# Designs tried in a protein design chat: VH-VL binders against Prolyl 3-hydroxylase 1 (P3H1). Part 1

Scores and structures below are computed, not measured.

Target 1, 115 residues: Prolyl 3-hydroxylase 1 (P3H1), of Gallus gallus (Chicken) (q6jhu8r557to671)
Amino acid sequence: SHLVCRTAIDEKQEGRSDNSHEVHVDNCILNAEALVCVKEPPAYTFRDYSAILYLNGDFEGGAFYFTELDAKTQTAEVQPQCGRAVGFSSGSENPHGVKAVTKGQRCAIALWFTL
Positions, changes and structure headers below are counted from each chain's first letter, unless a header gives other numbers; antibody chains are not in Kabat numbers.
F is the ipSAE of ESMFold2-Fast. E and O are both the ipSAE of ESMFold2, at different seeds. Each is the mean of both directions, binder to target and target to binder. V2 is 0.75 times the mean of E and O plus 0.25 times the DockQ between their complexes.
Where letters were taken out, [cut] stands.
The coordinates of atoms that the task and the answers printed are left out; those that the model quotes come from them. Centres of patches stay.

## First folded at step 4 (VH-VL)

Design Ca10 (from C10 with heavy chain S107L G108D; framework fv_ciduvectamig_arm2)
Fold by ESMFold2-Fast, scan of step 4:
Structure Ca10 (fold): chain C 115 residues (1-115), chain A 127 residues (1-127), chain B 110 residues (1-110)
Amino acid sequence: as target 1 above (115 residues)
Amino acid sequence: QVQLQQSGPRLVRPSQTLSLTCAISGDSVSSNSAAWSWIRQSPSRGLEWLGRTYYRSKWYNDYAVSVKSRITVNPDTSRNQFTLQLNSVTPEDTALYYCARDHYYGLDSYPYYFDYWGQGTLVTVSS
Amino acid sequence: QSALTQPASVSGSPGQSITISCTGTSSDVGGYNYVSWYQQHPDKAPKVLLYEVSNRPSGVSSRFSGSKSGNTASLTISGLQAEDQADYHCSSYTSSSTLVFGGGTKLTVL
């Protein structure tokens, strides 16, 4: 498990990318141009299931989102909420990223499981 | 907060083994949010990533193809350090060697940049 | 021999903008959004400036920005200052699950 806090762009991160985390897959290396995800290092190929738990909700932005393998076509978005958990399989079926935090600080716990 | 301190011989003979140690403070070598890399720098080749070690339920290593047959990167949890062992060195292995932490920032599935570096060790391979 | 191509040197005057390119292939820079940039002053270890193409760590000036188009990633430094004089290195993950670097670019602030 790992605690992660992301601070708003308007602080010392102004001019940063629109994403807090670029689109990726948790257990393989995503090649969005080739539409393939390869299970090789440095990816953690042994991960089967991923989850995040939001620890606060007093921020703006920071939405979790899923895409197709092209890393561009958004398929779903989850708005952060204190105590909300998002669970998903770690493989190529769930490419995902996190939008930029635009106000305040977003803190979450990330968890990965091997089944 | 995080500091990496390198030690090891600065002169190695051709055909021998190059061995360097990186001592970690402010983080654990077995941290599930980090990986630990060796990178070298030379005028002719620039920066070259050599390999890493990391703990995720068990220890893993990744190595660059060019050195894979002669490199070992090993963690030592009891001393909170990790080492580079490079066998059968040649003059082409003469370089400034750095250890570094691969940053893993929460929801990212793999490390993709180096946020802390050791001071560097110049290793000369010469008779 | 570096795997990614950077210009050996670039120069600019205080207040100008300069751009440093980092060109690879579809199996590294073009294939993944895992490009990072490092600043290195003489006799010092490299320091991360940007990761994932355009993200800045805390403490890095907003004058540093990154982008990527096809097989080329770019670092832009706006409002150039004397302190920016340094070597700049790009890196990218590859389809063989390794990390490669560019040859480095010496920035002179004249």
Scores: ipSAE 0.006, ipTM 0.573, lowest interface PAE 9.7, mean pLDDT 81

Design Ca15 (from C10 with heavy chain S107L S109V; framework fv_ciduvectamig_arm2)
Fold by ESMFold2-Fast, scan of step 4:
Structure Ca15 (fold): chain C 115 residues (1-115), chain A 127 residues (1-127), chain B 110 residues (1-110)
Amino acid sequence: as target 1 above (115 residues)
Amino acid sequence: QVQLQQSGPRLVRPSQTLSLTCAISGDSVSSNSAAWSWIRQSPSRGLEWLGRTYYRSKWYNDYAVSVKSRITVNPDTSRNQFTLQLNSVTPEDTALYYCARDHYYGLGVYPYYFDYWGQGTLVTVSS
Amino acid sequence: QSALTQPASVSGSPGQSITISCTGTSSDVGGYNYVSWYQQHPDKAPKVLLYEVSNRPSGVSSRFSGSKSGNTASLTISGLQAEDQADYHCSSYTSSSTLVFGGGTKLTVL
């Protein structure tokens, strides 16, 4: 298990907030321009399944989202909720990212498995 | 917190091997969430990444094409450190050498940015 | 020579916005969203400002923002301050599982 905490970075005077996970794939290196994901180091190629467990819900933003291989076409979004778990295969079928946390701190446990 | 301390000779003769050590505290050289890099800086080439070592079920190395034939980056788990060896040095290898940690923030993302750096070691290659 | 192209210098006055470009190819900047920006003050090691094109580490001012279009990534500094005077370096992951840097840009705050 791995504990991951992200904190809001928004400054009201400037209105900017973009501290998020860029779209990636958990077990290969995503080339969104070429629409390929290559299983090679330094990627964790042995991973088959990924999950996150949200530990709190008293923050704003931080939504988990899935895309096509182009890293732009959003296919699904999961709103954070204390005790909510999101599970998915680690391969190229599930490119995903995390939107910015705009208020407070988001903490989650990341898990990955070899099946 | 994580700290990187560099040591090694500051003056190396042309054709000899440059050897530098980076001692790690606050993290393990075999951490699955990190990779350990050497980066140099010179007026003529700017910042130049040289290579890295990292543990993902086994040890891996990646090296820049420009130095690949003469570079070794090697971990030492017993002393929690990693080293740079650069063979057959020339005056063009004169540079400020940094060790650094490649980091990711979790959930399967591979390391690709440097969050902690050593203080730097100025190495001069001259007779 | 550096693998990524940056302007050698850029200048601005306090309160202005400036933008620094970082141009590569489809095998680095254009192919991956793993572009980082570093700030370096004289006689100091570089410090990460942005990673994954636009993400800020904890403690980095929201005045620093990043974007990418095609083979070019950009760092924008808004509300320019005297302490922003420094060298700025971009870096990208490559299709060869290596990392490359740009030539660096000297920012002068006039």
Scores: ipSAE 0.012, ipTM 0.657, lowest interface PAE 8.6, mean pLDDT 83

Design Ca2 (from C10 with heavy chain S107E; framework fv_ciduvectamig_arm2)
Fold by ESMFold2-Fast, scan of step 4:
Structure Ca2 (fold): chain C 115 residues (1-115), chain A 127 residues (1-127), chain B 110 residues (1-110)
Amino acid sequence: as target 1 above (115 residues)
Amino acid sequence: QVQLQQSGPRLVRPSQTLSLTCAISGDSVSSNSAAWSWIRQSPSRGLEWLGRTYYRSKWYNDYAVSVKSRITVNPDTSRNQFTLQLNSVTPEDTALYYCARDHYYGEGSYPYYFDYWGQGTLVTVSS
Amino acid sequence: QSALTQPASVSGSPGQSITISCTGTSSDVGGYNYVSWYQQHPDKAPKVLLYEVSNRPSGVSSRFSGSKSGNTASLTISGLQAEDQADYHCSSYTSSSTLVFGGGTKLTVL
């Protein structure tokens, strides 16, 4: 597990206006131009399921979102809420990123599971 | 804090094996969020990534094509360190050698940048 | 030779902006968002400035920004300061699961 806290100041300072985290896949290497995700090292290929648990909701922005393999076409978005968990398979069906935090601090726990 | 401390010889003869060690503190060589790399720097070739070792259910290595036949990067979990062995050295292997950690911290999947570097070891290959 | 192409040198005056390019192929810079930039002062190990094209580690000035278009990644330094005088190196992940560097760019602050 890993505790991650991102602040609005950090997001502004990172030179990113749209995304806190670039779109990626948790267990393979995504080439968004080729529309492929290769399940090989150094990716954590043993990951089967991923989860993000929000520890607070008193911030703005920081939405978790899913895309197609092109890393551009958004398929779903989850608004932050204290105690909300987002669970998903770690594979190429769930490319995902995190939008910029625009106010306050977003704290979440990231978890990865192997079956 | 993560610290990488290098040791090894400074002068090696052509045809011999170069051996360098990088000791890790503040992290584990078997950490599944890191990979452990060797990178060298010379005036003629700039920075060159040579290879890495990492633990993902089992140990893996990736090596640059240019050195793949001569290189071994090995972890030592009992001493929390990793080593570079480069066989059959030539004067072209003269360089400043760094060990470094490849790491990704966020809600991501794998390491792909070097966030901590050792101090560097100057290696001269000369007769 | 270096896998990624950077200009050998670039110069600017204090307060100006400069941009350093890093050009590869679709098998490295063009294919992946895993481009990093490193600053190196004389007699020092490189220090990470940017990763994933545009992300800055904690403690790195917002004057450093990154972008990518096609096979070319760019590092822009705004509000140039004397201490920015250093060598700058780009790096990219490759389709062979390896990492490659550019030739490095020497920045002179006039």
Scores: ipSAE 0.127, ipTM 0.741, lowest interface PAE 5.3, mean pLDDT 84

Design Ca5 (from C10 with heavy chain S107Q; framework fv_ciduvectamig_arm2)
Fold by ESMFold2-Fast, scan of step 4:
Structure Ca5 (fold): chain C 115 residues (1-115), chain A 127 residues (1-127), chain B 110 residues (1-110)
Amino acid sequence: as target 1 above (115 residues)
Amino acid sequence: QVQLQQSGPRLVRPSQTLSLTCAISGDSVSSNSAAWSWIRQSPSRGLEWLGRTYYRSKWYNDYAVSVKSRITVNPDTSRNQFTLQLNSVTPEDTALYYCARDHYYGQGSYPYYFDYWGQGTLVTVSS
Amino acid sequence: QSALTQPASVSGSPGQSITISCTGTSSDVGGYNYVSWYQQHPDKAPKVLLYEVSNRPSGVSSRFSGSKSGNTASLTISGLQAEDQADYHCSSYTSSSTLVFGGGTKLTVL
């Protein structure tokens, strides 16, 4: 488990949008072009379930989202809210990322579980 | 907080083994959230990743294809350090050698970026 | 020769924005979201600026931002400062479970 804080891009960087976290899978190595997620070292293959806990809600952007293995086709989105937790299986069924924070700072705690 | 301190000979003869040690403080060489890499830098090849060692229930190594037949990256848990051994060196192995920590706080699936680097060791391969 | 292609040099003036590209293939930059950027001042070890294309480690200025389109990742530095004059290196994971670097870009702040 660990604390992660992300901040908004400076005004001078407008037009250079970036995600707070690119799409990935928590227990395998995702190749989005090949549409495959390889469950082997150095990936943390022992992870079974993942969760994040939002510590604040006074920011804009920073939405958590799920995709297909192509890392482009969005399947779900969760809006951040102070005290909200998002839980999901760590495998290839849940590729996910975090959209850019456009104002303020987003802080969350990430957790992984082995069953 | 994390510090990597390098040691080893700065001059190696062709055909000999290049051997460097990286001593770790502020983290454990067997940490599940880290991997331990050797990277070299030369004017002709730029930065070049050589290999790494890491612990995930057992020890693993990954090595760059260009050095795979000559390289060993070994952890030493009792001294909290890891070493590079590069066999049969040639003048083309002359470079500034760095050890580095591949680190991951859980936002990716595995360690793949270098957040702490050793001071660097210039190794000259010359007769 | 480097696996990833970067321009050899780039220049800008204080307060300006500049962008450095890093081009690979579908087996590295195009296939994975595991691109990192490093800043290196003369006679110093590289320092990480970005990881996973666009994430900044704590302590790295928000003037540094990253993006990726297809096989090309980009580092943008806004509000150029004299201290930004340095070499910049990109790195990517590969389908062979290895890491590769670009050739490096020398940034001159005029």
Scores: ipSAE 0.087, ipTM 0.716, lowest interface PAE 6.2, mean pLDDT 84

Design Ca7 (from C10 with heavy chain S107D G108S; framework fv_ciduvectamig_arm2)
Fold by ESMFold2-Fast, scan of step 4:
Structure Ca7 (fold): chain C 115 residues (1-115), chain A 127 residues (1-127), chain B 110 residues (1-110)
Amino acid sequence: as target 1 above (115 residues)
Amino acid sequence: QVQLQQSGPRLVRPSQTLSLTCAISGDSVSSNSAAWSWIRQSPSRGLEWLGRTYYRSKWYNDYAVSVKSRITVNPDTSRNQFTLQLNSVTPEDTALYYCARDHYYGDSSYPYYFDYWGQGTLVTVSS
Amino acid sequence: QSALTQPASVSGSPGQSITISCTGTSSDVGGYNYVSWYQQHPDKAPKVLLYEVSNRPSGVSSRFSGSKSGNTASLTISGLQAEDQADYHCSSYTSSSTLVFGGGTKLTVL
C-alpha cells in the first residue's frame, strides 16, 4: 500500500494537462494510441484488484475517473470524499486517472490485491 | 531512507570491460516495487539510459538498443547490490555513470522514473 | 542526438513563468503517460521533479507543473526563482520497453 498526497497546481499555467495523475492501467502497459494494454513486465501483472481510499475531503478537484482504452473518452467519475473507497479490477477494462487538485491537498492510500 | 553507493574503476582501456557496482541501502534489490538502472551522461550525448534489472517472480532485464549487444546489468541479492558490465569499450563510452532506482509512489502501474540516484562515477576510456 | 527534442536553453526573470517542451513520437511521449522531468544543478545527480506527466513527488514545489498534448510534453515553472537555474531533462517510456531522455535544457534566471 502507498500513501499519495497531491497539491493544488497554478490555475494560470498554460498548457497544463488538468490531471494530477495521468490515465493508466494498474497491471499492464497502456498504449492509448494503439488502443492496447500489454500485460507483461515491467508492469505489476500480478495485480488483480485495486482500491483507493481517500483520507481527507478539505480540497477541491482531484476527481478519480475512468476512461476507455484511448485514455480520453471518460466512462465514469468518482467525487472524492473523506473515508470514501473506490474499488475496481486492475485490468484493461478500467483505465483511470485523477483530475487536477485545484485547491488544497488530496491524500489517499492506494491498495492492490492478488487472487 | 534509500541510498545508492557506487564503486568501480575510473579508467578502462579500449576493448576491455567497464565494470561498476551499486550498493543499495534502505531497500532490497529484489523489491517488487523497484527496478535498478544504469544511466550515463556525456557532453556529446546527454543522458542515456543503458538498462535495468528487476524481480517479478523471476529476474528480468531491459537494455537500450544501442548497448544491448555489450551490456549486462546483474543483481546480487546476497550483497544487496547490482552491477554494470559493458564489454568492448571505446572512447565514446567515456561518461559519468549513475545507478538509479526506478520506482513509483502510490497510484502508478509500474516503476519508470528515477527517484534515487548514486553519486556518479566518471569513467574514462583511454589507453 | 537525443531521442526526445528539447530546446537547448530558455531564460526568464524572477517571478516570471517559463515553459520547456519535450517532443517525441507516438511510440514514446505520444503513446504513453509515462513522462518524467528531472532538475540537475552543476556537479549533482539529477533530481526528479515530475513523473507520469504531471505528478509531483513529496517535497517538490507546486511551482513546477507538467502537461502533454499529442507528442509534446511540457514543464512549466511559475514564480521563477534564482535557485531554479539548472539543467532540465525529460524522459519517456517507449514501445520497446526502454527509457529515453531528451537533450536537456539549460534554464538561466536573469
Scores: ipSAE 0.110, ipTM 0.725, lowest interface PAE 5.8, mean pLDDT 84

Design Ca8 (from C10 with heavy chain G108P; framework fv_ciduvectamig_arm2)
Fold by ESMFold2-Fast, scan of step 4:
Structure Ca8 (fold): chain C 115 residues (1-115), chain A 127 residues (1-127), chain B 110 residues (1-110)
Amino acid sequence: as target 1 above (115 residues)
Amino acid sequence: QVQLQQSGPRLVRPSQTLSLTCAISGDSVSSNSAAWSWIRQSPSRGLEWLGRTYYRSKWYNDYAVSVKSRITVNPDTSRNQFTLQLNSVTPEDTALYYCARDHYYGSPSYPYYFDYWGQGTLVTVSS
Amino acid sequence: QSALTQPASVSGSPGQSITISCTGTSSDVGGYNYVSWYQQHPDKAPKVLLYEVSNRPSGVSSRFSGSKSGNTASLTISGLQAEDQADYHCSSYTSSSTLVFGGGTKLTVL
């Protein structure tokens, strides 16, 4: 498990459009230009499932989102909410990132499972 | 608080093996959220990444193509350290050598930046 | 020569903004969002400024920002201060599971 907190004061400026966490895949190395995800070290190739749990909701921005392998075409978005959990398979079907936190502090726990 | 402390000879003769050790405190060399790298710096080549070792179910190593035939990066879990061995050195291997932790924060599944560095060891290859 | 191309030097005056480029290929900078920037003062180890193109570690000033377009990543320093005078290095993951650095850029604050 991994506890991570990001604050708006650690970001460039409020209202920025770039991401707090770049789009990636949890168990392979994503090459967005080639549209492939290579399941090899140093990636944690043994991960099967991922989850993130929001610990607070008193911030702005910080939305969790999924994309196609191009790391640009958004397929889904989860708005932060205290106690909300997002679960997904760790493989190339779920490239994901986190949008910038524009106000306050976002705290979440990331969890990874091997089945 | 992570600290990396380097040790090893600062003068190596041509054709010998350059051997440096990086002692880790505040983290485990077998931590599956880290990789442990050696990087050198010289006026002619700038910063040059040499290789890394890391534990992900088993031990792995990655090496730069320029040194791949001469380099070994080895972990030592009992002493919580890792070493660089560079064989058949020449004067062109004269450089300031750093060990570093390659680690992540947040959701990324793999590290790709160096958040802690050793103090550096200037190694001169000369007879 | 270094694998990634940076200008050898750049200069600016206090309060100005400057940008340092880092150009690679589709097998490194263009193919992956794993570009980092490091600041190095004389006689010191490099210190991370940015990782994953644009993310700042805690304690790094918001005056430092990063972006990427195609095969070129850029570091922008706004509101230049005398203490920013240093060498700046970019790095990128590669398709061969290795890491490469740029040649470094010396920033002079005039």
Scores: ipSAE 0.012, ipTM 0.666, lowest interface PAE 8.1, mean pLDDT 83

Design Ca9 (from C10 with heavy chain S107E G108P; framework fv_ciduvectamig_arm2)
Fold by ESMFold2-Fast, scan of step 4:
Structure Ca9 (fold): chain C 115 residues (1-115), chain A 127 residues (1-127), chain B 110 residues (1-110)
Amino acid sequence: as target 1 above (115 residues)
Amino acid sequence: QVQLQQSGPRLVRPSQTLSLTCAISGDSVSSNSAAWSWIRQSPSRGLEWLGRTYYRSKWYNDYAVSVKSRITVNPDTSRNQFTLQLNSVTPEDTALYYCARDHYYGEPSYPYYFDYWGQGTLVTVSS
Amino acid sequence: QSALTQPASVSGSPGQSITISCTGTSSDVGGYNYVSWYQQHPDKAPKVLLYEVSNRPSGVSSRFSGSKSGNTASLTISGLQAEDQADYHCSSYTSSSTLVFGGGTKLTVL
């Protein structure tokens, strides 16, 4: 498990729209142009399931989102909420990223499981 | 919190093996959220990443093409450290050598930036 | 030779803003949003300023900001201060699962 806190850049950068974390896949290296995800180092290829648990809700932005393999076509978005967990398989079926935190601080625990 | 402390010979003769050690405190060399890298710096080449070792169910290494035939980066879990061995050195290997932690925050799939660095070791290759 | 291209030097006056560019190819800067920036003062190890193009670690001043367009990443320092005088290095992940650095930029605060 891993504790992660992301803070809004600052008051002058509030409302920034670029991502807090870029689209990736948890157990392979995503090539969005080729629409392929290669299981090789430095990726953690042994991961089977991923989860993120939000520890607070007193911030703005920081939404978790899923895309197609092109890393552009958004398929789902999860709004952060204290105590909310997002679970998903770690493979190429779930490319995902995190949108910018625009106000306050977002803290979450990331967890990975192996079969 | 996390501290990297380097040790090893500062003078190496051409054709010999350059060997440096990086001792880790505040984290484990087998942490699955970290990778452990060697980077060198010289006036002529600037910063050069040389290679890394990391544990993900088993040990892995990645090496820069320029040194791949001569380099080994090796972990030691019992002493919580990792080493650089660079074989068949030439004067061109004279540089300031750093160890560093290549860390990701908890959501990404792999490490990609250096958040802690050792103090650096100037290694001179000369007869 | 360095894989990523940076200007050798830049200069500015206190209170002004400067921008340092870092240009690569579609196999590094253009292909991945894993660009980091490091500040290095004389006789010190580099210290991370930005990662993933624009994210700042805890303790890094908001005067440092990052962006990327195509194959070029940029570090902008606003409100220049004397202590910003240092060398600045960019790095990027590559399609070969390796890391490459730029040549470094010496910032002089006049």
Scores: ipSAE 0.012, ipTM 0.624, lowest interface PAE 8.9, mean pLDDT 82

Design Cb1 (from C10 with light chain L99W; framework fv_ciduvectamig_arm2)
Fold by ESMFold2-Fast, scan of step 4:
Structure Cb1 (fold): chain C 115 residues (1-115), chain A 127 residues (1-127), chain B 110 residues (1-110)
Amino acid sequence: as target 1 above (115 residues)
Amino acid sequence: QVQLQQSGPRLVRPSQTLSLTCAISGDSVSSNSAAWSWIRQSPSRGLEWLGRTYYRSKWYNDYAVSVKSRITVNPDTSRNQFTLQLNSVTPEDTALYYCARDHYYGSGSYPYYFDYWGQGTLVTVSS
Amino acid sequence: QSALTQPASVSGSPGQSITISCTGTSSDVGGYNYVSWYQQHPDKAPKVLLYEVSNRPSGVSSRFSGSKSGNTASLTISGLQAEDQADYHCSSYTSSSTWVFGGGTKLTVL
């Protein structure tokens, strides 16, 4: 498990659009140009299921989102909400990232399970 | 706070083995979220990544093609350190050698960047 | 030679913007969003400026920005200051699970 807090850099960067966490897959190395995800070290190849739990909701931005293997085509987005949990398989079917926090601080717990 | 402290001989003869140690404080060499690298710098080649060791259920190594036949990067969990051994050195191996941490955060499994570096050790290969 | 291509030197005046390119292949810069930039002052170890193409670690000035198009990543320094005079190195993850560096760029602030 991991506690992760992401903070807005400052007010001069209010228009920032870069991600707080780049699109990745939890158990393989994603090559977005080749549209493949390779299960090899240093990836944690043994992860089967992932979950994230939001600990607060008094921030702006920081949305969790899923994409296709191209890491560009968004397939789903989860708005942060205190106590909200998002569960998903750790494999190549769920590339995901976290958008920039534009105001305040976002804190969440990340959990991984092995069958 | 993480600190990396380097030690080892600064002069090595051609054909011998270059051996350096990097002592870690503030993190564990067996941390599942880190990899431990050796990087060298010379005027002719700039920065050159040599190899790394890391723990993911078992120990792994990755090595640059240019040195793969001569290099070993070994962890030592009892002393919380890792070492570089480079065999059959030539004057071309003369360089400033750094150890560094490649760190992974939270929800990602991927290498992010080299966030902590040792102080550097200038190694000269000469008779 | 270095695996990634950078210009050997760039120069600018205070207040100017400069851009440093870092060109690789589809097996490194083009294939992965794991490009980092490092600043190195004389007699010091490199210090990270950007990671994952465009992300800044805490404490790094917003004057430093990064982008990538195809096989080329770029570092832009806006509002150039005297203390920006340093060597700049790019690095990328590769399809062989290794890291490669560029040749480095010496920035002179005149």
Scores: ipSAE 0.014, ipTM 0.694, lowest interface PAE 7.1, mean pLDDT 83

Design Cb2 (from C10 with light chain S36N L99Y; framework fv_ciduvectamig_arm2)
Fold by ESMFold2-Fast, scan of step 4:
Structure Cb2 (fold): chain C 115 residues (1-115), chain A 127 residues (1-127), chain B 110 residues (1-110)
Amino acid sequence: as target 1 above (115 residues)
Amino acid sequence: QVQLQQSGPRLVRPSQTLSLTCAISGDSVSSNSAAWSWIRQSPSRGLEWLGRTYYRSKWYNDYAVSVKSRITVNPDTSRNQFTLQLNSVTPEDTALYYCARDHYYGSGSYPYYFDYWGQGTLVTVSS
Amino acid sequence: QSALTQPASVSGSPGQSITISCTGTSSDVGGYNYVNWYQQHPDKAPKVLLYEVSNRPSGVSSRFSGSKSGNTASLTISGLQAEDQADYHCSSYTSSSTYVFGGGTKLTVL
């Protein structure tokens, strides 16, 4: 469906703390300070389940991670692996982001499912 | 390549309706990954977002509080365009008006940024 | 008055670094990581420089970087160049599903 590639930032002192994707929720709009995720348009509220499929593994960084609604407290981290799929519910249970790619290029396919 | 082309009157009298059109090429006004905005710029207020229209199974609008009682942003799928109507204008509505695409990317449900802008239309509200 | 607060002007010399702040509330800058920065040269529409606080679109120089702490987002321009002389605008998504802009900052390269 959606092919996403992220390439390493080559400046040593700039951009290394930048995430490839900021923490978000796939079917609602996350307000991390209020600890709420509002399931309303313009968000794609019809998404029920999400998955990502890694197409390569020859890069560094780019770890997928889950947080609590504060978008700060990390609850889990998944290391990329070629051919690996990570599935999760699209709702407020699974705020998630992707850490910066530090070497090479990370390519993945993002998929969404509706009940 | 996306292009936005604006048209409409440049002079409007106080108390009348300001009407502008933004014609879209290179994308569909009903694109599920876009929203279509009007933004104005004046020396006194800087950039001010006014409102948007977008299609997600049905049409939706969002409007800035400052104009909400006077504004309508309407899509026209047959002509692939959208319009701004701002009622009961005053000299304070004098500004350079832009249409713009709010792009939502396929991996997220979230607002992205304004990636394409129209050329701008200077509208003067004067008697 | 603009909803987000930016300094009206900043200045620097070629090769220096400058930072422009953008201060809002917990309902916009503090509540979301959906802060964008736009560069505007005279008689041109604004052009996106950074999105989601710190990300660069294709073609934007790595000299531009962004950060956020609490209710304040910041744009930093390193290695300042003459062509950086422009107006810089911040914007944020809000809890009302709207956008707000800052008042804009005029950067003068001395």
Scores: ipSAE 0.012, ipTM 0.670, lowest interface PAE 8.5, mean pLDDT 82

